# Designs tried in a protein design chat: VH-VL binders against q9umr5. Part 64

Target 1, 268 residues: q9umr5
Amino acid sequence: SYKPVIVVHGLFDSSYSFRHLLEYINETHPGTVVTVLDLFDGRESLRPLWEQVQGFREAVVPIMAKAPQGVHLICYSQGGLVCRALLSVMDDHNVDSFISLSSPQMGQYGDTDYLKWLFPTSMRSNLYRICYSPWGQEFSICNYWHDPHHDDLYLNASSFLALINGERDHPNATVWRKNFLRVGHLVLIGGPDDGVITPWQSSFFGFYDANETVLEMEEQLVYLRDSFGLKTLLARGAIVRCPMAGISHTAWHSNRTLYETCIEPWLS
Short names: E, the ipSAE of ESMFold2; O, the ipSAE of OpenDDE; V2, 0.75 times the mean of E and O plus 0.25 times the DockQ between their complexes.

## First folded at step 3 (VH-VL)

Design c6 (framework fv_mavrilimumab; at its last look DockQ between E and O 0.01; V2 from the best seeds 0.00; counts 0 for: pae E 11.7 > 2, placed apart)
Fold by OpenDDE, look of step 3:
Structure c6 (fold): chain C 268 residues (1-268), chain A 122 residues (1-122), chain B 111 residues (1-111)
Amino acid sequence: as target 1 above (268 residues)
Amino acid sequence: QVQLVQSGAEVKKPGASVKVSCKVSGYTLTSLSIHWVRQAPGKGLEWMGGFDPRDGETVYAQRFQGRVTMTEDTSTDTAYMELSSLRSEDTAVYYCATVYEFGELYSPFDYWGQGTMVTVSS
Amino acid sequence: QSVLTQPPSVSGAPGQRVTISCTGSSSNIGAGYYVHWYQQLPGTAPKLLIYANSNRPSGVPDRFSGSKSGTSASLAITGLQAEDEADYYCQSYDSSLSGWVFGGGTKLTVL
């Protein structure tokens, strides 16, 4: 039988968005138990990511317990960060494939529609004023805001991304790395036509340097230092990169070709 | 971390004007919305006004409209609050503080100056 | 005269629980605006104590908690300590005034 699949949604999202994905999975892997977690839907997805991690942890623990052979995670957009953190804090998870579906894994730094919705008078270059404050860090978007021009503020004020990345020292860094490394495969999905994740390479742990030049995963300090296990995972062939063009952000979970190419192979 | 340092205590006569300064460090002034709050001796906090990022303008409490002027010098990262036609009841400690616009939400006053005592007496 | 209404004073013995109420209206707390709380020690500037109804800034002990319901908010202090003796102010935004409003303040005395 197929391993259970757990799906975690993104910002301002809900389980309804994954109706097509469920159809795809059911068609190609009949009998698969798929659970789309309806937690922190809609506006509640703005809650601090650590709070979300705790909530999702409570939901997945029973599922994992009933699946001794392991489970797969499909985590979309903001959900990808939630899942990465989840796998970092859980010392007993049994995740085989962690599928990061167009997630800002190295953070967000861009003027997008959903950011402007929340910050209509704020520009990308000025959001650090809000996001790197205790007030700002109470909102999920700010938890992974990564301003390349204010690295000091990011490193010191980011209460989520900087920690799970091991970019700021903390007492759990070693343990979190160990926990995360329990994953069988890390499947990174994203593409240049996403239109939301900025830069789109963030889905592959690429990101801007101080000159807003996009550097690849292998050029990132978190990789070079193996701060949370990326280098180790890559070395053992556990990282899969699946870029795809022509897909907008809201379509990653509803594209059959994408599913067949980037998701389906890892649901066995 | 943001730090706000205000000018020293003032003693004024009724009818005079006072201008209090608030120098910002840690962040540039343009990165912050400065608001002013005063507190009369033994009394509570009273919001006077401040910059509203949504409107791109300074908003004053109705009580002080026409009598208060809030300005900024970005070259020196200093905010100013000038109160004219001073009265004895204007005797108070005046604070500058920071506020952030967060979409439709408003942040708390998370950083405060040390306060400036303004005494109005004959 | 304050837009938000607080009791002028509250008192408690060390170790006790005290609460401070903050009553607003439909144009501020009731309109969905966050409530913030400030602690002011004698001779000092106010300090942010609680933000966004129930959140604690770093350095604020968990014995301080905030809640909001309807047009009112409440600050609770458990395990009251001598150092908690201070003035406490609630704050919110008021749409009708297009500006910030404070409560009248509450003097907390530790007996």
Scores: ipSAE 0.022, ipTM 0.564, lowest interface PAE 5.3, mean pLDDT 91
Fold by ESMFold2, look of step 3:
Parts: structure tokens; C-alpha cells; sequence
Structure c6 (fold): chain C 268 residues (1-268), chain A 122 residues (1-122), chain B 111 residues (1-111)
């Protein structure tokens, strides 16, 4: 028998976007119970990420309760940040595989059409003025905006990413790390041709330094300090990196080869 | 799986209007983005309008602006396209379609209705 | 004429390779917008064949491939089969028109 699979979608997304992924799972692992959470779809995906985390938490609790042997998470784009926060705030989660599908895990520093729609007069170099304000933090995109040239503002203003990364002191940091470390495997998926996640290495916990040079996960302070458990997970052999070239941002959940190579092995 | 079933063929006189329906099953209409494309006999595909994720609203192709209205009835899961002031050159098959990837701008169309022939003749 | 230019027809024998070109401009393909391809069998609605330049949706054989360079795109079909006889359309977004544009279509005949 296969563990149940829970799917969490990304920005301006809905459960419909994952119809091909569901087909692949049904063909390769018949009888797997797959739930694509139909919450915060479309424009509702712009709500603050903590609000989304609370709503998704309420939806996953009964699924996890019915599967004491464990569940798997497949979390796409912005949804991967929602899922990482879930693993930190739930002291009773039973997630075996957390599959992060092209998610901006260390943040985003790239212009997108959605940012232009929200903030039409701004470019990435200026978005820190908006995103690191109380008003900007009411938008999900700004909750993981990470301007490498304004790190002090990021550390003080981020209501979401700096907290779940353990980059700012807060009373929950130790317990969130313990909760996150209960995951069986962290599967990181992404690639250089994504076209949206900037830098694309954010999907592997890499990110820019102040010179916009990409530092890998093992060079990041959050890894070196083991702020939320990445170093511990890597030492356990629990982190899987599965990069794949030639896949654009919207194609990660609709590519059969990607599924077979990077996802299927972790859906036991 | 999503299925789109369109209303039947129509014959109209110049100057009239036509309203084509597109009934959605397999998903709730509010979870989809519906576009309309037409094809004159023996000719190519022409986009008429649909959802543009950048605007978050329905966008109409400029040549149809003022003549076309696209609406939805969520109680019946049915989308509609109404084209007014019909001319003989509006004779075409009219398709409804869904976007392939809702969460990405400039995504293609993956599920298409069977098409509705509209003939405009005097 | 159509915003994206395709040859009106191409032909090939079974087992051969054919290509179908799609030529745009700086306001569409040349601006970096994706190119998508559709197959339309006689009397049926179009079917998505290639999306985002080169990706195949589930169920499309690997003998279909797409590419993009500059202001142009190309659909290649190798190992040509009788069932490939259809009309093929390219599609992109055009910033000047603020909307989707299609090529004029290419009729593929299998000899």
C-alpha cells in the first residue's frame, strides 16, 4: 500500500493545475489516495502566507489522522513555503517525504508579471520599499521577498521567511526546528531553465550574496548555524537534490520524466 | 477530466446577435479560465478573448471590443460568448477552451469544446 | 495576413522528418513570449501538442519536438506516420495586440 499524498499549489494556482501529476501517480502507484488541497486558489493565493498556513493546516489534520503510518507532501512554487511552515508549526505532523517542487525556499529576488500587476511602478531593486512595509507584508509575494542588498530591512521586516528560516530571534524558533526535523526526507526539485524563481537555486536553499553571486545551501548562514535543521537533515542523509534542466516554471507538475526521476521514488 | 460541451449550430442574419454556451463538467467553472477562439471555414484560428492573469479580468481582442461579451453562470457551470452586429465574415466555428496551466501567464489551451458553427447569411 | 507566419502546406513520406516553421516579430516571439503548437484533425477541435517552446504534454510521442530561436519557432516531426496528417498551428502572445495570436496554419500531407 502507498502512503497518502497531499498536494499544495502555488501563486495564482488551483487544484486543476495538478491534473497531470494525479494521472502519473494513478498510473505508477495505483490505489494511492491523493488530495489536492483546493484552498487559496487564484487571487486568494495573494493572502498573507501565515493565513494560508493556518487554512492548509486545518485541511491536513484529518488526512494525517487517518494515516498514522505517514503521508507525503508535494508542494509547488509558493506552496513549498506554505508546506515548510506547516512542518515547523505542527508538532504532530507525520510527513515522510516533503517534495518541494521549484519553490523559492530562500526567497525571491526577481521581477514577475504578478509583481508588476500588484506594484506597477516598481522594479526588483526598489521593491524592498514596498515589501518591507506593513502594507507590503499583507501580500504573499512580499512574505518571501529577499533583497540581498537590504538584508537588515529583510531581517527586521519579514513577517514570514526570516521567521521560518530562524534568521530573526523569536520564541518559537527552537520548537519549530524540532518539528521540522521530524520529516523523513526533504526532496528539492528545480532547475536553471525555470524562468520565474530567481535565483533558481533558491529551490535548493541557495541564494545571492550582496554581489548577486549565488551561494549554495552549504554556504548559507541558515545552514551553517543549523537555524531550522538543514545541516542536521543533510547529515542524516535526508536531503535529496533533484535538479533538471529544460523545464519552465509551469511545467514541473506536467513533465513525465521529471515525475519518474524526482518524485515517484519518494512516494512509497 | 474536464469536459466542455457547447450549444448547437446557429444560422443568423446580418445585424443579429448570437450567444454560444459552453457547459463545463469535471471541475467547477469558477476554478477554470475560459477562452474563446473562432475559425472561419477553411481558415485559421483567431483568439477572441478570455481571462488574462495579469489583469485578473476578461480581456477582449481589440477587433471584437464593443461587439463581444463573455459571461459565466456559476449556478449552471456554463460560460457564454455573445457576439453582436453580425456580418457575413463572422461565419465560423466558435470554440471555448481552458488554459493549460492556470498559475502561469501566457499558458496555452488544453481542453476545447467541440465547436459551434455560426452561419451568417441573408 | 496572420501575425505569425507558417507555410500553408508541407508534405513527407512515412518515416521521414518534416519541419513546420512559425515566424513572428519583436512584439511576440522576439519579445520572449512562449510558442505553443496545436494539432487539428479534420472535423475536430485543436489539441495541444507542444507548449512553452519545447515541452510535450502527457500522451504526445517524443517524435514531436519544438524549438525557438530569435523571432521564429519550429515544430519537428520525425518518423512520420499516416495519423500525423492534420493542420498544425503555432501560437504566441503579442504585446502590441495585447492578446493571443495564432499562425495561419500548416496542412501536413503524408504521401
Amino acid sequence: as target 1 above (268 residues)
Amino acid sequence: QVQLVQSGAEVKKPGASVKVSCKVSGYTLTSLSIHWVRQAPGKGLEWMGGFDPRDGETVYAQRFQGRVTMTEDTSTDTAYMELSSLRSEDTAVYYCATVYEFGELYSPFDYWGQGTMVTVSS
Amino acid sequence: QSVLTQPPSVSGAPGQRVTISCTGSSSNIGAGYYVHWYQQLPGTAPKLLIYANSNRPSGVPDRFSGSKSGTSASLAITGLQAEDEADYYCQSYDSSLSGWVFGGGTKLTVL
Scores: ipSAE 0.000, ipTM 0.514, lowest interface PAE 11.7, mean pLDDT 88
ESMFold2 (binder alone), look of step 3: mean pLDDT 90; pTM 0.937

Design c7 (framework fv_mavrilimumab; at its last look DockQ between E and O 0.04; V2 from the best seeds 0.00; counts 0 for: DG spot L31, pae E 11.8 > 2, placed apart)
Fold by OpenDDE, look of step 3:
Structure c7 (fold): chain C 268 residues (1-268), chain A 122 residues (1-122), chain B 111 residues (1-111)
Amino acid sequence: as target 1 above (268 residues)
Amino acid sequence: QVQLVQSGAEVKKPGASVKVSCKVSGYTLTSLSIHWVRQAPGKGLEWMGGFDPRDGETVYAQRFQGRVTMTEDTSTDTAYMELSSLRSEDTAVYYCATVYKFGEYYSPFDYWGQGTMVTVSS
Amino acid sequence: QSVLTQPPSVSGAPGQRVTISCTGSSSNIGDGYYVHWYQQLPGTAPKLLIYANSNRPSGVPDRFSGSKSGTSASLAITGLQAEDEADYYCQSYDSSLSGWVFGGGTKLTVL
């Protein structure tokens, strides 16, 4: 039998967005129990990410308990960060494959329709004024806003990304790293034609330096310092990178080719 | 998966009104936008209207404005389309279809009802 | 009459490749807009065939493909089969009309 699959949606999303993915899984892995968690849908996805992590944790614990052989996580967009945090705070999770589906794992720094909707008068270069305020950090998007030009503000004000990355010291950093390292495989999916995740390499833990040059995962301090276990995971062959071109952000969960190439192999 | 079951065929006189229902199952209407499309015999598809998540309101094609009303009952997961002042040219199969409500503002009509034939004749 | 223009009919023999064009304008088939395609078998409701220009839903064979360029879109069917005989409709959102628009439909006949 196939291990159960737990699916976590992204920003301004719901379980319905995965309707095609469910069909794909059913076709290729018949009998798989797939649970799409319908929490924090729509505008509720703007809630602080730690609040979301707690909510999703409550939902996944019973599922994991019923699956002693392990489960797979498919986490889309913002959901990928939620899942990473989830795996960091859970000392007893049994996740085999953690599939990060076009997630801004290293943060977001770019103007998108999503941002324009929330901050119509704000530019990418000025969003730090909002996001790194106590008020701004009450919104999920700001929880992973990563302004490369204001690293001091990011490190000090980011209440989510900086912490799960281990970029800011905190008393749980060692334990979170240990917990996250329980994952069997970290499958990173994304691509250059995403149009939302900025830079798109963020889905692979790449990100801008101070000159907005994109550096890869292995050049990131979080990797070099192994602050949350990326270096360790890579060393033991537990990280899978699956880039794909020609896929827009809203299509990652609904593309058959992408599914067959990047998702299906890790659902066994 | 989503299934849409529409009400049965209708025969109406000119000037009358018709109300077609569309019951959704598989997912709730909280996650779905319902749109209506009609097709006259031997003709193409014509969009009538539906909930637009971008605007947060139901929008109608200009041709039907003032004559069509689209409503939903979330307690029964049923959408309704009422067309008034019927005329012979309104004879058509009327379809309901689902559109994803969140994030994908230009999403396709994923699932369709089986259609409801409405005949308007003297 | 339709906002999107399709050929009224196309035909092909089994195994052949056929294409159906869909021509619009900058307000519907342009940058930032998706084109969707629907297949309607005789006596049935339409079903989604291609979404967002080139994506196939589950159950749609890979011999169906879609593309968009400029203000036009195209549906291609390779390895034409008898079961492909149907009406095909393109669709897009039209910003000028603030609503969805369909092509006039194309009847595909398999010879």
Scores: ipSAE 0.227, ipTM 0.706, lowest interface PAE 2.5, mean pLDDT 93
Fold by ESMFold2, look of step 3:
Structure c7 (fold): chain C 268 residues (1-268), chain A 122 residues (1-122), chain B 111 residues (1-111)
Amino acid sequence: as target 1 above (268 residues)
Amino acid sequence: QVQLVQSGAEVKKPGASVKVSCKVSGYTLTSLSIHWVRQAPGKGLEWMGGFDPRDGETVYAQRFQGRVTMTEDTSTDTAYMELSSLRSEDTAVYYCATVYKFGEYYSPFDYWGQGTMVTVSS
Amino acid sequence: QSVLTQPPSVSGAPGQRVTISCTGSSSNIGDGYYVHWYQQLPGTAPKLLIYANSNRPSGVPDRFSGSKSGTSASLAITGLQAEDEADYYCQSYDSSLSGWVFGGGTKLTVL
């Protein structure tokens, strides 16, 4: 009787990493059908995010069709951006809870070991030269790279994040907002000790201004203009913010207290 | 936490059959499948069969084909392995182990039962 | 004789480093399938030690490490301790056999 749960993994990740999350769901909500989508694993997670959205859309359609009462999404890290795009482009989705596990929803502006591997001479201050080029936009991390010091380049070059945030005019903006607003709940999870998402408040739709001062969700232009429905969702009581300290980026799906506090209540 | 508890030791004569049970606890979702592995005394591990993620059916190692049947009762969360036409060479410890279905051919064997000793002697 | 070949035994003194090889073929390790490693203490069931070539489950000390190259894999153990004395098995999938395969096992003796 529990709604099916669909899990979408993050950058350079494996479906096996979610084994503990599956164990927690099994213990607390026996009989829940959980599908961990095994697409774009490892280095395939570097493919353009629109390509990933297309592939994940094809995978979720039959699952949603078999569950007319609705489904839940649990989407980790980069996967949370894939899921938000899915909710915008699918005019017939039936998602009740969209659970965003430490996802860079307003973008990323931080150095990572993965960036050092991919671009060895790079650092966050110069990555905009790579990411805001046609070649750079062929990599998933550049699709949500958000340099607060080059906002005009971000707005012109982003092929993904600026569009799904409604930060750049496009012909689908009204329809995408309508589709996204069909979600029952938006559950935002993250915390200050994540160590990868930068700023960590990106998981709550917060982000840097030009001085690297974090503006929270309600101070963001995308919220104030309600460009993709965030203000409407908050006013409806549909946004749940669940911050938790002491959890590193790779541990969000393997912490029992986090699951019980922030995830379980929304897996009806 | 997932735990696998197997049925007790068996002594059988050649030509008989044996049915070993594996009770899964701490997990009631159908995202796990059971694979069976045996180990003859002083020998290594030998995979016998289990869930095939390609088609959702059970696949058996070639040397056991026609002699082994593996089933699952989801109402009791218990898996069974039945081996027929027993020979003295089938004397071994029989283990059940879990594989996550979503990992296809890439998943490890995570949790193991304690093992069931099957002795085949006249 | 197993599909995956391991040395039958390896030994080392406490504090030393040892490696255990696992040699496969183009139909298993060489076909891109992951290598997993299991530790079996005497009288007990096997325990997952390394998964997906190099990843360590929770509770496994960082002195255990795995690697894969071509058709071969290797398990390295540094800082040997008496408790490491066990049998070690590598495992993969083999497309030509349509099944999961284990190495023959390596007995590690701590001197």
Scores: ipSAE 0.006, ipTM 0.473, lowest interface PAE 11.8, mean pLDDT 88
ESMFold2 (binder alone), look of step 3: mean pLDDT 90; pTM 0.932

Design e1 (framework fv_nofazinlimab; at its last look DockQ between E and O 0.69; V2 from the best seeds 0.00; counts 0 for: pae E 5.3 > 2, unsure alone 72.8 < 75)
Fold by ESMFold2, look of step 3:
Structure e1 (fold): chain C 268 residues (1-268), chain A 123 residues (1-123), chain B 112 residues (1-112)
Amino acid sequence: as target 1 above (268 residues)
Amino acid sequence: QVQLVQSGAEVKKPGSSVKVSCKASGGTFSSYAISWVRQAPGQGLEYLGYIIPIFGTANYNEKFKGRVTITADKSTSTAYMELSSLRSEDTAVYYCARVDYGDYRSPEAFDIWGQGTMVTVSS
Amino acid sequence: DVVMTQSPLSLPVTLGQPASISCRSSQSLVYSDGNTYLNWFQQRPGQSPRRLIYKVSNRDSGVPDRFSGSGSGTDFTLKISRVEAEDVGVYYCMQGTHWPYTFGQGTKLEIK
């Protein structure tokens, strides 16, 4: 009775991380077929995002084909960007709910625990030198690195985020927008205590201006121009915003209150 | 000023493994991209892969992915290339080379090369 | 993989005369940032390669003015306006636009 659910993991992650989410779905929606895709796990999650999109596309096609009534996507962290690209490049996807679980949808500009461990001094002001080069664009985090102080470099060098956001012209922009707009609901989940996604409002398509002041989704050029369909989706009542405080980045898929509040209502 | 110093020549038997080191002195190692290329005797250059140490993992030329492992140790400013299941055709000079991404002026080209490490595979 | 084809593969040149080396790629080397990541390297006999030119036409520090790079898209050229004895060696083009990055076959420059 319930639509199948496909789960896509994030950076340095694997299918095992979602065992609690699977338990919650089984308890509230018994009989739901849930597939946690076991691709690009661990260090393989640093491969270029377009390579990941292609691999996940191949995996979801047979699942969607067996479920003509539709499927749901639950996509965590970096996985939410993979899923958004999937919705753009798949001409015949049948996704009802796209549940974006603390994903850097407008990009990342932050000192993370990873960067502090790797380098005691902040790297975010210098990472554009690495990321906005061909060498850097071969790594997934650089595919969505978004330095608000180097807008021209971002717009010109990004091989992924600037394209799926429609911030740079490309021949597929119209088709990608059409494909993305076939989604039934876009469920945006995140919160101020995430600690990794920076700004945390990126999970809701908010992002920094040049002064590092967060502009919300409705203030973004990509929304105002409706470049990939956000304004259209909001006007249809298809965008759900579900912020929740008190959840760290690694806890989004293992918090029952979050599941019951933000995820459960959208599973068929 | 900045230098890459590689480990010494090695003679190996087929089927074994070799691990070549590349120690950086000067500059900020975490902002480097370290690449590995090889050159068989009398032949041209062949690219194996690279690592950006801040990410802690590498990209490989698919031709070699099953046999080559590239790593970095930030605490010693040293990159490593390990080639397994050695064959006689793996006899070559192995070079490391770097790009300093922390230097705004030239982030995209191999500007410094190591001296090379001769690896000879013979039975 | 992008194939880089150099010509000629062997280039005997009279001392003091110009030399020209061509490099053609199987795909455009223009990256999404508008730059073209085409590089030239020199390897003197018995030495490690060294960088000469980056991003098509930018001369590395310490490289003499007689070296120049040009080209666009898929066609590139390295020119030496007046060959000196120290220029003997093998010259490689290399593309850094498309992963995996690839080298040309090399052009051996010799004094006739």
Scores: ipSAE 0.113, ipTM 0.607, lowest interface PAE 5.3, mean pLDDT 87
Fold by OpenDDE, look of step 3:
Structure e1 (fold): chain C 268 residues (1-268), chain A 123 residues (1-123), chain B 112 residues (1-112)
Amino acid sequence: as target 1 above (268 residues)
Amino acid sequence: QVQLVQSGAEVKKPGSSVKVSCKASGGTFSSYAISWVRQAPGQGLEYLGYIIPIFGTANYNEKFKGRVTITADKSTSTAYMELSSLRSEDTAVYYCARVDYGDYRSPEAFDIWGQGTMVTVSS
Amino acid sequence: DVVMTQSPLSLPVTLGQPASISCRSSQSLVYSDGNTYLNWFQQRPGQSPRRLIYKVSNRDSGVPDRFSGSGSGTDFTLKISRVEAEDVGVYYCMQGTHWPYTFGQGTKLEIK
């Protein structure tokens, strides 16, 4: 039988968005038990990510316990960060494939049309003032806001991304790395036509430098220092990069070609 | 100079709802967070929640268990606090206050307050 | 929730004499950025609260230098070097580090 699949949604999302994905999985892997977690839906997805991690943990623990052979995670957009953190804090998870579906794994610094109401161009350059405060960190979007022009503030004030990345020292860094490395495969999915994740390479742990030049994963300090295990995972062939063009952010979970190419191979 | 001007006093019956407004003038509303604090007669200050207008949502003190709704209208630079299922214990002066993020390292939280709105809940 | 405990709750003071108010938090108020978000407010009779001190020891504009804040971690103090008649009111400490943000009980300063 196929391993159970757990799906975690993104910002302002719900389980309804994944109806096509469920259809695809059922068609290609009949009998698969798929659980789309309806937690922190809609506006509730703005809750602090650590709160979300705790909530999702409570939901996945029973599922994992009933699947001794392991489970697969499909985590979309913001959900990808939640899942990565989840795998970092759980010392007993049994995740085979962690599929990060267009997730801002290295953070967000965008002003796209989709998020324009949150990040207007006039405010993007100043959002650090709010997001890196205790007030701002009570919102999920600030938990992974990564201002390349204020990296020092990011490193010192980010209460989520900087920690799970191991970019700021903390007492759990070693343990979190160990836990995360329990994953069988890390499948990174994203693409240049996403229109939301900014830069889109963030889905592959690429990100801006101080000049807003995009550097790839292997050029990032988190990789070079192996702060949470990326270098180790890559070395043992556990990282899969699946870029695809022509897919908008809201279509990643509903594209058949994407599913067949980037998701299906890792559900066995 | 920024000012916060609140709506007038309210008298309400138990079980009803009240909505208090807080209008900001003299500044950039979108660069602020607006906090709501109440003070029962002769008592201390209690934090209800706050809104960051650009995010379009608020953070609430869970103590109020969903009875409080904080909203903001950027077009009018006005924040609102609605309290439902009113009880006699909700009788208090309700304040709005500004949180300014002009300087990240020196956030000026609560540097400007409204004049307060007295809400009386009585049978 | 973080509990803020002020002492004393009542503070009778002779004009011209110094005053001191203590505020203790149930946990450290140091945020990840190294700042300590502890504020002091003054509320005169019939008025809205007014912030006097932010981040432990910074005076707001227009606040007389006879007011000073100090402390670290979980213990904080507001001092008035020379109490004046206009200082009558209730003083509150507030923490803005841990949500939900909380206030002390208040200290009522009166003239003897």
Scores: ipSAE 0.808, ipTM 0.901, lowest interface PAE 0.8, mean pLDDT 93
ESMFold2 (binder alone), look of step 3: mean pLDDT 86; pTM 0.879

